# Miniprotein binders against q8h113, part 16

Target 1, 357 residues: q8h113
Amino acid sequence: MVIYHRKVVFTYVRAKRFYHFLNIEMVTDFKSLLPVIDISPLLAKCDDFDMAEDAGVVEVVGKLDRACRDVGFFYVIGHGISDDLINKVKEMTHQFFELPYEEKLKIKITPTAGYRGYQRIGVNFTSGKQDMHEAIDCYREFKQGKHGDIGKVLEGPNQWPGNPQEYKDLMEKYIKLCTDLSRNILRGISLALGGSPYEFEGKMLRDPFWVMRIIGYPGVNQENVIGCGAHTDYGLLTLINQDDDKTALQVKNVDGDWIPAIPIPGSFICNIGDMLTILSNGVYQSTLHKVINNSPKYRVCVAFFYETNFEAEVEPLDIFKEKHPRKETSQVAKRVVYGQHLINKVLTTFANLVENS

## First folded at step 9 (miniprotein)

Design m24Y
Fold by ESMFold2-Fast, scan of step 9:
Structure m24Y (fold): chain B 357 residues (1-357), chain A 85 residues (1-85)
Amino acid sequence: as target 1 above (357 residues)
Amino acid sequence: SEKVTVEIESDDPFLLEWAVLYIYKLAERYGAEVEVTVKDGKVTVTVKGLSPEVAEKIAEMVKRLAEMLGLKVKIEIDGKEYPLS
């Protein structure tokens, strides 16, 4: 087949707006693309008390501000987590999901296990439609009674696969690194909003919660199979470690267009959640995104969700209300208790398990 | 005039769209003609009507893009392979 200028433009019309992504140094408008941000200057200074005045930090902060205002999704490079670890996490996850169901069901999700563990393909629903994925759900572990009656639902240890044998230790190491990375990115975001690096850490992140979903998407031969329906994330910041061989994640920009999140090897995709929208006084919006199964190949995605303190009463921070007075069209949100919001979602998602237990 | 030929191998249609559109826009900047063909499951983009200097520049830009995206490409200038890292 031969395609000339006019036919190429016609064939790839929907991709025209994404041209600038391929020339990152020239990108100034993030509405039509997912920006790539090298955060290494931020990480080099993130513990310095004068980091706000560092030229490299200022540049990264400017890029974070534009990305969060325009799209709410961006790639992170220069994050310091080794390619070896990023890839081993995906490799071991593939090995687990390749096992027979009998093996995977040894860590099956149940109410008595604190809604932690393996869920079979089709157990999760988004906007009333069944999602074509399987997953392992994990949460920060905490002592019995720490979060009162609300937290009781999620009490207990995470259930980790025994095969591969190294999986638990690998994932716990990975979680610690993702936690540190998320904290440091949020210091940059705090500066981007016009605060100190520590605005979130004083009130909202004294004892941060985290959620992790390890997701497997089965291969398909049909078009438009929903792997995960359109949704926003509930927390502050999400780090996505996705397989590099297929584009499946799509992000809705401010103009209503779906932007493909093409895999960049060694990067994280990072997006903001509903709690950050509230805390920023609506300056940064959590962005709708979805996953389409579009390949006969099995796809893995590991999503780490960095959250507030479990019992945090989330409302706009005073400093950000002063810096960024509420816009006429901003989202209505006065107060949300993070832990209650999370529990409500868990119980809604797994209502069938409660009835059957 | 010279031509730059880029053979792209990927089973990700979005990645192919990005790469083809990028090369098309480079060609447009230099007033060059673009031809796209599919052969043996690979997409080949040929940019024609280039000076030798512009051909080298386009080849280097495509090489940089391929490195950034981890994309499998083969680049030729007038049938001679352009070295990749």
Scores: ipSAE 0.000, ipTM 0.312, lowest interface PAE 13.6, mean pLDDT 81

Design m25Q
Fold by ESMFold2-Fast, scan of step 9:
Structure m25Q (fold): chain B 357 residues (1-357), chain A 85 residues (1-85)
Amino acid sequence: as target 1 above (357 residues)
Amino acid sequence: SEKVTVEIESDDPFLLEWAVLYIKQLAERYGAEVEVTVKDGKVTVTVKGLSPEVAEKIAEMVKRLAEMLGLKVKIEIDGKEYPLS
């Protein structure tokens, strides 16, 4: 354990030094590489009254602004979530997906389970093509009736496997930490947009919904097998915890080139979603990304999606309309009801589960 | 008028693709011509039109990249092997 911890710390420091070197000495253009942001100065001050005036916060905010404007994807380090927890989440997820099919089916996704649980390889489609992955889908749990008629579809507890035995407790702890981390990153993004730290904690945003997909990608011996087709995320922020030894995530830059998101041990990849594009009045754009299975190795990726309130009618925030007014020639963000969009996506994906074969 | 030749091996095709992209951007920074050849899991990147000083600088930067990413590389400047220390 001591040896493992020292190895993980060494790898983290090496990766941080490498990307710092590339940023300063070798690369001036983030279009070709995803930026790495150490958010520890932001986290140290994120609850302070005068955080906006802190020099360390100002530096992080500047980096967040550039990353969100230029690419919409970045690595987060200095986030305060232990490497041990990040790695144990992936380790236990590998253990679950290695189980016999019959064991995984014990938590199979059904309408009566609120569309929560295990989905087998080939159930998901992106842009008409089958995605080669299996997954566990989880949603924020809520009291019966809390989200009206729309929310009835997702009522009930998440389904967690009994093997590994500790999986439920581990994942619930992880979700709480990811929720808090996402909120704190959004405080930096709020400042980057010229608002207060708390613009994303207003009436429609202070009771955030969340979605989590725990995804397994089977190993392949052929090129260009689609693990997940090109898409944008719908929410505010996504935190990606991916395996350290497999490169599969590709991000499309503004010039149309695909950039590989090479794993940095101990980091999260963070990207912005469509709702943040709307809320920012189009200042930050959600970015197309995909997963290609090009390795014989099995790959795990845990994606945490931080969202608005379930019932939120999402439209540009007044402060950001004032700070960043649009011209008629710019693409106009439309008003969207978050919960309705989520339910429509769930029902479309799992339409066949409602019908008898 | 020197050239830097980098032979790269990895079982991770995306890591190979990224390394090639990095070397291309490095070459463009110095106004150099780049040629890429892919054969049987090996990628050879040749950077041409370099002064001796720039060739050595590129070789050193590629050496550092390889060390940080754990890549198996062979670097030559105008046919002469560049030591990886």
Scores: ipSAE 0.000, ipTM 0.214, lowest interface PAE 15.0, mean pLDDT 81

Design m25R
Fold by ESMFold2-Fast, scan of step 9:
Structure m25R (fold): chain B 357 residues (1-357), chain A 85 residues (1-85)
Amino acid sequence: as target 1 above (357 residues)
Amino acid sequence: SEKVTVEIESDDPFLLEWAVLYIKRLAERYGAEVEVTVKDGKVTVTVKGLSPEVAEKIAEMVKRLAEMLGLKVKIEIDGKEYPLS
């Protein structure tokens, strides 16, 4: 393993006071390591009228602003989701991927199933290269016709494994908690951008779509096997629940170097997506990241994607255009119809699925 | 029950904070008690209330973290040095 030559500005003299550092201040270097944010003060006050003036909230908001401006990736602790639930999700996911191929195919991804279900190793490509992973793809369920002709492609229920038996109920509970957590983190991000807590709960954001990818990476006996090629996420916010004993996720820093996202037990890795880049008027940028399979051990990762309303025409929010005006030589931020963008990506990914039987 | 003691030495308070946080999270995962002390530029993290199997697992995970971050550490299980090679 290549260990990065990491250097930070701080000295032995300050190391003697790191207990104060933990509780009073957070001095961070995001070029070598991803920041860690305890959001428990934010969660304690996120429904309070005057949350913006709470000292604990202000501190968390400052850390979120710094992380989102400089890296777009951070660890979240103090999130209130039990370590038992976080680990049980990964344990049951391992159990599913350990099943014979024929069992996994019972929930195979098809157009008729709304592009929901099991995807075999090697079906996904990023920048012309095959990704060495298998997955279960899930989306927010909705009634037929709710999202018009664009949403028709994704109609139908999620396909859940019958083995392990409790998987569906566990994952539905987990999704609800991730949805609530994402909304609450976005209240802090809204404050960080200089808005009210609720700027991401406006008309086109208050009925959020979500996507979840449950991903299994096979063990490998060679270096630099691509598990998932370099990409940005599409939505507002991603929560990553990854195995704690394997390092595979890499994040591109501002200097163009790849930083390993070393798992912290019980944490989520959180990153911003392309829609949040647009909504923030370019203040926060979605960051390139990749997965390298570099261990003989099987690795799971559960990625939850919090998104806009399906029909949202995504453009910079007026409040953030006012507080963070772009320079006159800058391009106007791209307007995106979220649902259309998602459908185009799904259809491109699964272009080879043929309904002939 | 067993204890794992980790002595960490670094001139970088951010790396020290990050490593201590990691060990605290790891201990919490196993329901263990954590004590942290700072003396003469060294940080000592003591994890208590462990089974022998869990103590060895924590020591191995801390060893891997130290290798990844380039941290100078000394790991002991019940006062016996855990090998770093």
Scores: ipSAE 0.034, ipTM 0.601, lowest interface PAE 7.4, mean pLDDT 83

Design m26F
Fold by ESMFold2-Fast, scan of step 9:
Structure m26F (fold): chain B 357 residues (1-357), chain A 85 residues (1-85)
Amino acid sequence: as target 1 above (357 residues)
Amino acid sequence: SEKVTVEIESDDPFLLEWAVLYIKKFAERYGAEVEVTVKDGKVTVTVKGLSPEVAEKIAEMVKRLAEMLGLKVKIEIDGKEYPLS
C-alpha cells in the first residue's frame, strides 16, 4: 500500500505537469486536444451562497464554459475521489470480466431483471453495427410503482456478482461519489451558462436518475475493431473512468476529425449529453464519440451517467433562452420526457432480448 | 540549417499518432519542413530547415513530451544523439 500511495501522488503530479505543458506549448488548440480542468476551486465553494463571485470559482467556470462550447469533452482533475477507489473499481471490474461466461451469466441481463445485469460480447448494436464489448448495466434503484407504468420496465434491484465479493459495496460507494461530483460539476455548468448554481434543481434535479455501464473490451489483433459505435449520450453529464494504459476513446471535433482521448491517470473524462443540450438551449452540444479496440490487452471502462429526474419534462430553461437566444433559422430544441426517452432507448437497444425471451 | 530526427515507439497506436501530430504542429510553427516515415511499428519524424536554437527547442520539447507520456524516443540533431538524461 505504501507503493500504491506513492504511485497515486506521482500520478497526480504528472497530470498537473502535463496540463501545464499543454498550456505552454499548444495554447488554445482544442481541435487536436481535449482540455484538462482542475475543478478543486469549484468543489471548495460549491455549497456557498456567494460561490458565483469567488475568484477561483469564476476561473473554473470560464474553463468549463469554453470546454463545453468548443468540444463537449474534457478531463477533470482535482475532483476529490481517491486514486485508490478509482483504481480498485477498474481492478475488480477486470476480475469480474476474467471469469468464465457461466459465472458472468448468473447476473444475465433480461427484461424480467429490469434490463439490469450482464450483457455478452456482441449483444449491443449502435447505429446497426455490432459493438465488440461486454458490460454490466445498472440504474438507480427505486421502489415498485414510483415511476408509474413508464418506469415499470426498469423496476427491480441491480444485479451484482458474488465474485469479487466486495464488488457491490465498492460500486455503490463509487456511485454515490460520482453522483455528488456530477451534481457539483453541473452547478459550475449552470454558472457558466449565466444562471445561478441551482437553475437545474427542482423539476430537473430534485431526485436525479443515474445510469452506469461497466464495460469490458476484448483484446484484438486487428485494426479498427468497433468496441462501441459512434453515438451521443442521452443524459446530462457522463463521467468516464478508463484504463490508463491504452487509448481507445475517440471524440469527433467540429471539423469532423476524430481526436483520441489519451488516458490521464487519476482523471475522469467528462462529456455532456443530449438532455443538457436541450436544457442549455443548444449552447452546449453533445458530442459524437466512439471506442475502437486497438490492442491485444483487455480494457475496462466504467461510465457513470448523471441524469434528470425520471419524470422530467426536458425543454430549454427560460433563463438560458433569455441569455442565449437562438438564431431564427436554428433548430428549436425538442421537448422530451426523460424517462420515456430512456425506456425507448433501452427497448430499442435490447430488442433481441424481447424476441428471444 | 539543422535537422532533427525523432524515432518514436509506443504500444499505443493512437498515442503514437497524437504525439507525431503534436511534434509536427510544433515544428511547423517555426516554418520547418516535416517528413514522417513509418516502418515496422516505429515512426521517424524528420524536421528540416532549422536554426541551431530551434533544433534544440524541438529536441527539448520531444524529450519532455516523452517523459510525461512514457514514450520511448531517440532524438538526433544533425546525426548527433540528443541526451535524454
Scores: ipSAE 0.005, ipTM 0.407, lowest interface PAE 10.0, mean pLDDT 82

Design m26M
Fold by ESMFold2-Fast, scan of step 9:
Structure m26M (fold): chain B 357 residues (1-357), chain A 85 residues (1-85)
Amino acid sequence: as target 1 above (357 residues)
Amino acid sequence: SEKVTVEIESDDPFLLEWAVLYIKKMAERYGAEVEVTVKDGKVTVTVKGLSPEVAEKIAEMVKRLAEMLGLKVKIEIDGKEYPLS
């Protein structure tokens, strides 16, 4: 066991050093590589009045700007969330998905449970094709009536399994840390767009909703089995905590090439969603990505989605319209009501669970 | 002109694809011709039309990549093995 742990630590150090090297010499030359960004200088100053003038913050902001303009996907290191927590989330998730089907069904997704809970393999479809995965869907909990008739569909607590023990407490701690991390990354993105640090903490954005999907991909002996079909995320920012042993996530770059998102132990994959494309006035684009099941090993991925206020009417922010006026040929959605969009997506995904009134 | 040949072995097929893409993009930046061959579970990437200075830079970069990722590689410049020590 000591030998195993020494190997894991050594691999982590090597991967971190390798991606630091790529960020220095290669990522500026190639659209086919996902950038690695150490955000620790941003986090050290993210609550300071003078953060915009800090040299370390300015450097991180420049890297965020290039990543969001070029590919919309990047690795985040220096994020302050412990390797122990990141790994424990994946370990307990594996334990849950290894349980007998009857145990997993104890938290099954239903309309009465607010569309929160376990969905079995093959229930999810992307672009008309069945996805080969199972998942636990979670949403920010809120008091009855807070989001009117639209929000009524998602009312109720998240469902957490009793086995593995402490999974609920672990995941709730993880969600809080991911929420704070997402807010702080968005302060850097706000600066990158030429605003203040707080443009994504204004009206309609300062009470953020969140969605989390805890996803299990079964092992396969066939090539190119679709785990999750090509799509963009619809929120502001996504944090992906994926298994480190096999590459499965692929990202489509501006040249139309699919780039493998090779796992970096202890990192998050971070990508921007459709709402950030709208809010930035089209400066940053959400990027198509997919998951291919390509290994006989079971793979887990925990995706945290940081969103607008539930009732936000999402349109380009005035400051970014002024700093980044639309090009003659640019197309950006004029206005989207986030909560309605989310509910429509949930109801269409789980149409088979809707009962006649 | 010089020729760089890289033989790569890995159990991760996407890591192999990425390594090939990385070498190909680096070679194309210098206007070099790239040939890829797969035999007996090994991928061989051959880069042609290089200056001696560029050939050594590509070999050194592939060496560093292999060391960091734990890839098993063999590198030759014009048929002479490039040391990995």
Scores: ipSAE 0.000, ipTM 0.265, lowest interface PAE 13.4, mean pLDDT 80

Design m28K
Fold by ESMFold2-Fast, scan of step 9:
Structure m28K (fold): chain B 357 residues (1-357), chain A 85 residues (1-85)
Amino acid sequence: as target 1 above (357 residues)
Amino acid sequence: SEKVTVEIESDDPFLLEWAVLYIKKLAKRYGAEVEVTVKDGKVTVTVKGLSPEVAEKIAEMVKRLAEMLGLKVKIEIDGKEYPLS
């Protein structure tokens, strides 16, 4: 396995260098590869009052700004989460999806379980087409009544499988680390937009929500099998932990071309969501992406979605309206209540379960 | 006008798609037509509507791409093989 990972990394480095060379000489608009950002200088200073003045932070912030303006997707390295944990999450996820179907159904998704749990292969649809994947859906847990009548739909604990052993504890540790990482990346993004590190904190991130989808894509022998149809994410930031041995995720660039997001072992892929588009006053756009099942091998992907406070009234922040004024003809939504938007998406996705419950 | 035909063989779908995307970008930059065909586990990219000078330039760029990425390619200009050495 280490030989396969090393070959992929080496090939990516060569491709990135070749892209840079060609971009300078012949094709200045060619955006064939997603940027790679080492955020370790940002993490070293993320809690310091003087972080905006640190030279390493300034460099990372410049890279974040360019990535978010150019494609809205980038690889994150230097994030401080161990390779062992990143790989163990995928390993245990493979073990769960390899179980007999009847075992997986013990945590089946239902309305009474707060729309948390296991979804069968082929139940999900994107833009009217069947998605060839299975998943475990989970959400930040909260006490009954905390988010009023709107939040009642998602009340209850996440459903975790008892096999493999310790999966719940592993995933809960992983979620905490992803939450912290997402918060710190967003501080860099706040600086990139021209604000302080803390512009999103307060009413928007006083008590941030999160969504996580643990996704399994079955092996296929046909070409162009849709694992997940083209969509944007509706939150702030997404962290993607994907299997290292196959390329399946595709990202639509500013030229309208689909760019493969090759796995870089030990990295996260990070992308921006619709709520960040609104908060940034349209400076950063959420990017269409899709998953194509291309291999007879089973593929897992763990997607962590960092969100605003559940009750947040999401609208462009005043500081970013001032620094980045929009043209009058702009079609960006001016205000969204995040929790209501999430519930509407959940109820639409699982309408069949509501009607048959 | 001339055409450049590139036959690409790779067991890595990322390398294959990246090479195809790159050739499409070159074609677009030079105002050329492009078509892609899959046959016998190989991808063929044909770029049409080229001057002789631009055809040579595209062939040379694809040759360098293949060398850097370790791709197995066959390049032809108007049906005549373009040398890789």
Scores: ipSAE 0.000, ipTM 0.203, lowest interface PAE 15.3, mean pLDDT 81

Design m28R
Fold by ESMFold2-Fast, scan of step 9:
Structure m28R (fold): chain B 357 residues (1-357), chain A 85 residues (1-85)
Amino acid sequence: as target 1 above (357 residues)
Amino acid sequence: SEKVTVEIESDDPFLLEWAVLYIKKLARRYGAEVEVTVKDGKVTVTVKGLSPEVAEKIAEMVKRLAEMLGLKVKIEIDGKEYPLS
């Protein structure tokens, strides 16, 4: 236990130094690497009246702008969430997925459970291909009737297992911290786009929905086993907390090459989603990414998705249309109502699960 | 001209792929020739057409990369082992 923690901390410091070196030496000519951004100067000032003029904030904002324009994926360090919490989330997730299927099925996804809960290995499909993973799906909990007829199908609490015993309380604390972190990163992104810090905290964005997928990838002895097929994320910002032992996540760059997202212990991998592409008027593009199972070792990943208000009609923000007008030949994917798209995705996923189980 | 030979061993295939890509991009920056071979379960990257100064610089950068990522490597300049200590 103590030896494990020392190894993780030492590896994190070593990896941080390595990526800092690469950012200095190679960033302009080396688009096969994801940038590492220390957001601690942004977090220190994110509630301050004058944050936009702070030199440390300006530097972080510049790095966020380049990362979002060049690849749409980056590592976040200096985020203020303890390494202990980040690791405990993964440790308890491993404990849950190590349980017999009969135990995991006690929290299986059903319509009566608001489509929240456990999905078995091999019942999910991405772009027509079978994904070799199991998962727990969680959504922001809300009071009955809050989101009208559209939200009715997702009503009810998230399903949490009784083993590990502390898992529910741990994950609820983690979600709150991820929600706040996402909001604060988006203040930096708002400045990067030329807005105020608060453009993503307007009327249709101030009561953000969230989605979380807790994902387990079984060990494999074959090469090229798809853990999760190529896709973009739907929301504004995704925070990925992944196991450190093996590289599995791959990101498609602007040149069409797949870049491995090598783990940095204690960091989040952050990426932008389809809603941010729309809201930014196409300035930032959501990026295709995939997961390949490449090891006999079991791997976990906890993905937190920060979204719009449930009822939001998502369209480009006026300020970003003015500052970043679209060219006539440029097309931005249109989404009409966030909640409707989420419900459609949830019901389609469940239908596929039932058909293939 | 000198050559730098790097033998890389890793049980993380994507980390190994990434390390090879890094060495290739480093070599291109210096206008060097690159060969990649697989022999006895090890990946060998050979960078050719280097001045002595550039060969030592590349060897040092690869050494730092290996230290930071925990990669098992053997580095040679013109067949002479480059110290990893």
Scores: ipSAE 0.000, ipTM 0.333, lowest interface PAE 12.5, mean pLDDT 82

Design m28S
Fold by ESMFold2-Fast, scan of step 9:
Order: sequence, then C-alpha cells, then structure tokens
Structure m28S (fold): chain B 357 residues (1-357), chain A 85 residues (1-85)
Amino acid sequence: as target 1 above (357 residues)
Amino acid sequence: SEKVTVEIESDDPFLLEWAVLYIKKLASRYGAEVEVTVKDGKVTVTVKGLSPEVAEKIAEMVKRLAEMLGLKVKIEIDGKEYPLS
C-alpha cells in the first residue's frame, strides 16, 4: 500500500499502526529527550483578539505548559526566522572567533565599555570552576541616564567586530527577530498559566531589556572539559542558536538526570529563567544546564536572553497567585528588582576586570 | 546529486518518529527532498538532491544521533554503506 501525506510517500504499510504513526506529532515524553514544539499556529494568531479560542493556539499552549512544567527546556520550530539568517549568524561568529587574539581584543570587554565586548577563554567562572569559552557580551542599548545610577554600569554602545564587515547589521536584525519571537512565545506562556495573552506585556514588558552572549567553545581532545558550568538563566526566556553538528548542551531533568540537547537544524532551544519562575508563582522552574566540550571541533552558540523592563520589581503576578496558590515555603524570592539583580551578576562575573587592571 | 538513505529499526514507535522528524528537519536545512518508506517494522528515510559534501555531513550527523539514542541504523550514500564504527 502506498500512502501520501504531504511530500512523504509510504510503501507497504501494515494496518492502522502506520496511519497512527503519521498522525502523531513528535512525542518527547521520555526522560532522555527534550520536547519539540511547532509554534507556527501560535504565531499565526498571536496578534488576534480571540487567539485564546483558536484550536491551533490551544494545542501549542498545552505543549508549552507541559514542556515548562516537566523540563523548562524545549525546541522551537515553525518560528518564521529563515535558515539563512540562523546559519549566517553562526558562520560569521565562527569567522570572528578564528581571528588572532589581537583582533578580537580590539573590542575587549571593560568597565568603561559598559561590560560590553569580547572576553577571552578562561576569564569566566561558574560556581568556582573556570569556563573554557570565549564570548562577545551585548546588552540592549539605552540613552545615558535612562536607568538612573544602577544603569550607569551598562551605559554605552555594544562593541561589534569590524571583521566580518556585515556582522553588526546581521546581528542587529537577528536581535530584533529574536525579541519579537520571545514576546510571542511569552503570549503563549501567559495563556498556559491561565491568564490573558498579555499578562506580562501589561506589567513587566512595556520596555523589555535583553542580553545576548555570543559564545565560542574551543575544540578539545579530552572528555568532560567544562565549557560552561551548571547554572540557571536569570531572565524570562532564552533562545539558543547552536551549531548543528556538535552536542554539548546538557539539561538537568526533574529526576536529576542530564539530558543532551541534541541540535535540530533550523530550531531554537528555548528555556525559562528565574524571573519567569517568580512571575509564574513557581509553576515553571528555571532549569540547571551546562556545556561540556566533548569534541575536537570548535563550537559556536548564540544565546539571546529576553528580560523584563530594567527597573521592573519582579514578584508573582496576582492572577497566577490566584490560579496557582502556594501551600508551602518556596525558594522563589517574593520580590526582585531585575536591573539591580543583573548589575550584581555582571559585577560578580567580571570582578577580575577591576581587580587585575 | 547524491542521496542519503537511513534504515532505522526500533521497538519504540516514539523514538522512530523522533528520529524521522530530526532527519526531515536536517534535510530541510539543506533544501533537500525527503522520502519515508515503512515496511515490516523498519523505517527507511531517503534524503535526495544533495552535494557530495552535504551528503557526508548528513550521514555523520545521523550516525551521531543514532549513537546517542541507542538506535539501530544503517546509513548509505548512493547505495554505498556509510561506516558506523
């Protein structure tokens, strides 16, 4: 029997079992696999007044809820960002990191540069262990004085490499698309938590901050070299654009097992951060993850962090306290000022830039 | 042009579907056509319209996926078996 489903042709199928197989979307409920979510139905309706009633939106929202409760990490496909752009970002990043250190140091991260720019391999530490990576750190640009005395630490423009020539323009376009994608995923997450699509936008995202780390991991011939130590992200959502041919990112599941985040070409990996844990009243937990360098090949990973308003006082939203009340003591803070938290993390991470200068 | 053929055998229908979807996404990245054939509990995924260099990259990525998931696979490039050891 020949069965046609889209451009897929099936030959010599046995009974209903293969029809069932064809009708099943990817199932990743196993503890060793991360869920894959096609968000294209959500994106098609995310600006519609009645998006919550759309069957396709409801299905995506259900998958987002399950992924955020079970693991806090998932692949995103159907996101509308072209494969060409996703790949060019990684290609140009490889070209930059292949340059001599003298060239990369032209955009060296310093306090005077607002902690924006290039950091050398081995400068970063996570939980007391040296991370074997180099990076370019970028933040949303803002006018002098916009975020008061706290924001002075991060004032100034991002430092972009002059080589490759198109890098700045490419990355700025990419950031805008990642910002829009993150906003739309959060509309789905707001629905998943039982709110309107706009609970976060009306309170915490009127002027959202963002952080981006463009990370290079050197090739190694030894096993278990720490590329980035175990940590949680402190924002709302992270979008990860990783090399397609290297598996290094590992995610800790609820059972304490490390799950490899095997690259799916053209996808983003999406994970939730600490601020979303607070805003959701602890319904969604930020998940520990790490990077282990296990390949002789150089690996690039571009991580975009979507954040609250810089000055946001982050606490559980009333609607989610009502729908998801807590009965026990939680490790989740009752209130955090996002900008102060970010500055504290930056100053702790880069303390050596001040002490060794 | 080259083609990559992947024959997958597993008692777990969800792992089979996951692997097929992964190969489809990988093929899509390179603008390649995909054909899936199912017979007697084996799934064969054929990726067509590839340059020789891309065919080899796809074969290597599928090999690594199979190793990580513990899947029994056979990979061929234009009918020639791709080594798994």
Scores: ipSAE 0.000, ipTM 0.246, lowest interface PAE 15.0, mean pLDDT 81

Design m28Y
Fold by ESMFold2-Fast, scan of step 9:
Structure m28Y (fold): chain B 357 residues (1-357), chain A 85 residues (1-85)
Amino acid sequence: as target 1 above (357 residues)
Amino acid sequence: SEKVTVEIESDDPFLLEWAVLYIKKLAYRYGAEVEVTVKDGKVTVTVKGLSPEVAEKIAEMVKRLAEMLGLKVKIEIDGKEYPLS
């Protein structure tokens, strides 16, 4: 509606004026703030093979380059996904997590279910510490045998809540839109790195895997409750759809300070993952981030992870090795088989489900 | 010398912490003293040892920060309210 559109535009204008004011005054370090990027000029031209020459695209690409070099986290507006859909996803997710425990356990996560489904509060551990959240874990569905013995661990359909009844169809629509948005943002990032728009759509990237975590953080009345411990994401890009009420997500900047990711209604928070660090030859670094439960109010966050092909042997792309050669002291000389890396993480995270069987 | 006093009210503790940190960084940049007090549910940040010119500049920067973040603030220079309009 007009009110929502007006609010989003107003928030963007205020952020732009803030950066302009600080630049004139030379008073603050921009690394202490997360950038806001309107990607609508990029989306308008993303299927045009002359897109690299468009002035609007060039401006967005410059902003993406700076955001990815400086902090690896940014807000995305102008993404074309309706406020209604963004909010409905959160609304239906709240409704599911409000259900009695017995109802949520109908889709409980198990090895037999391909590690897909509901996990109760306290099952997830980050760096040896218990996370105070519950979640629904989902992965791209694939036919039996498609990804060999490694992929066998994740075979089977996603488990969706039957209540609310419309949840599965809503989330499947949302996933398709997030997949397309992620691909299009990566076209801008490809240009930012000095490649063609399509460097991330090559042989090992054109059948992208995806992971989605639908996360509920219970209300708390004590300080410093860890909702999710400090970590980096493993994929290419993450899109975060978070509740607008309270700031809980914190991002570590290049100076080692934790910056709050203050909610902007209608935006996604976007961050880069470990696979993009490798593919870019270390030009863009994945950034540590955490969630602190700080409110008596229940908080929902839906995180969509856009990945390489499941079987991709991930190493720096030749074009980016040429454009951005490594220095003698670089630590980026790493090769990863994405699917194996994902399976190792899943099995480590859910070790308690297997060990006690 | 002059002082700038900023009273901040917010239901978001991390937004409060970030705003306080920003004001502390401003004080540090201008070589000023900073004091933070919490009383009656309000956070008060006082920046001391300022010239009149720098006090006005800090007040204006805090005013714009409050506008950008939607913070409820009251700004005073030497006990006189600084206009937010």
Scores: ipSAE 0.000, ipTM 0.252, lowest interface PAE 14.2, mean pLDDT 81

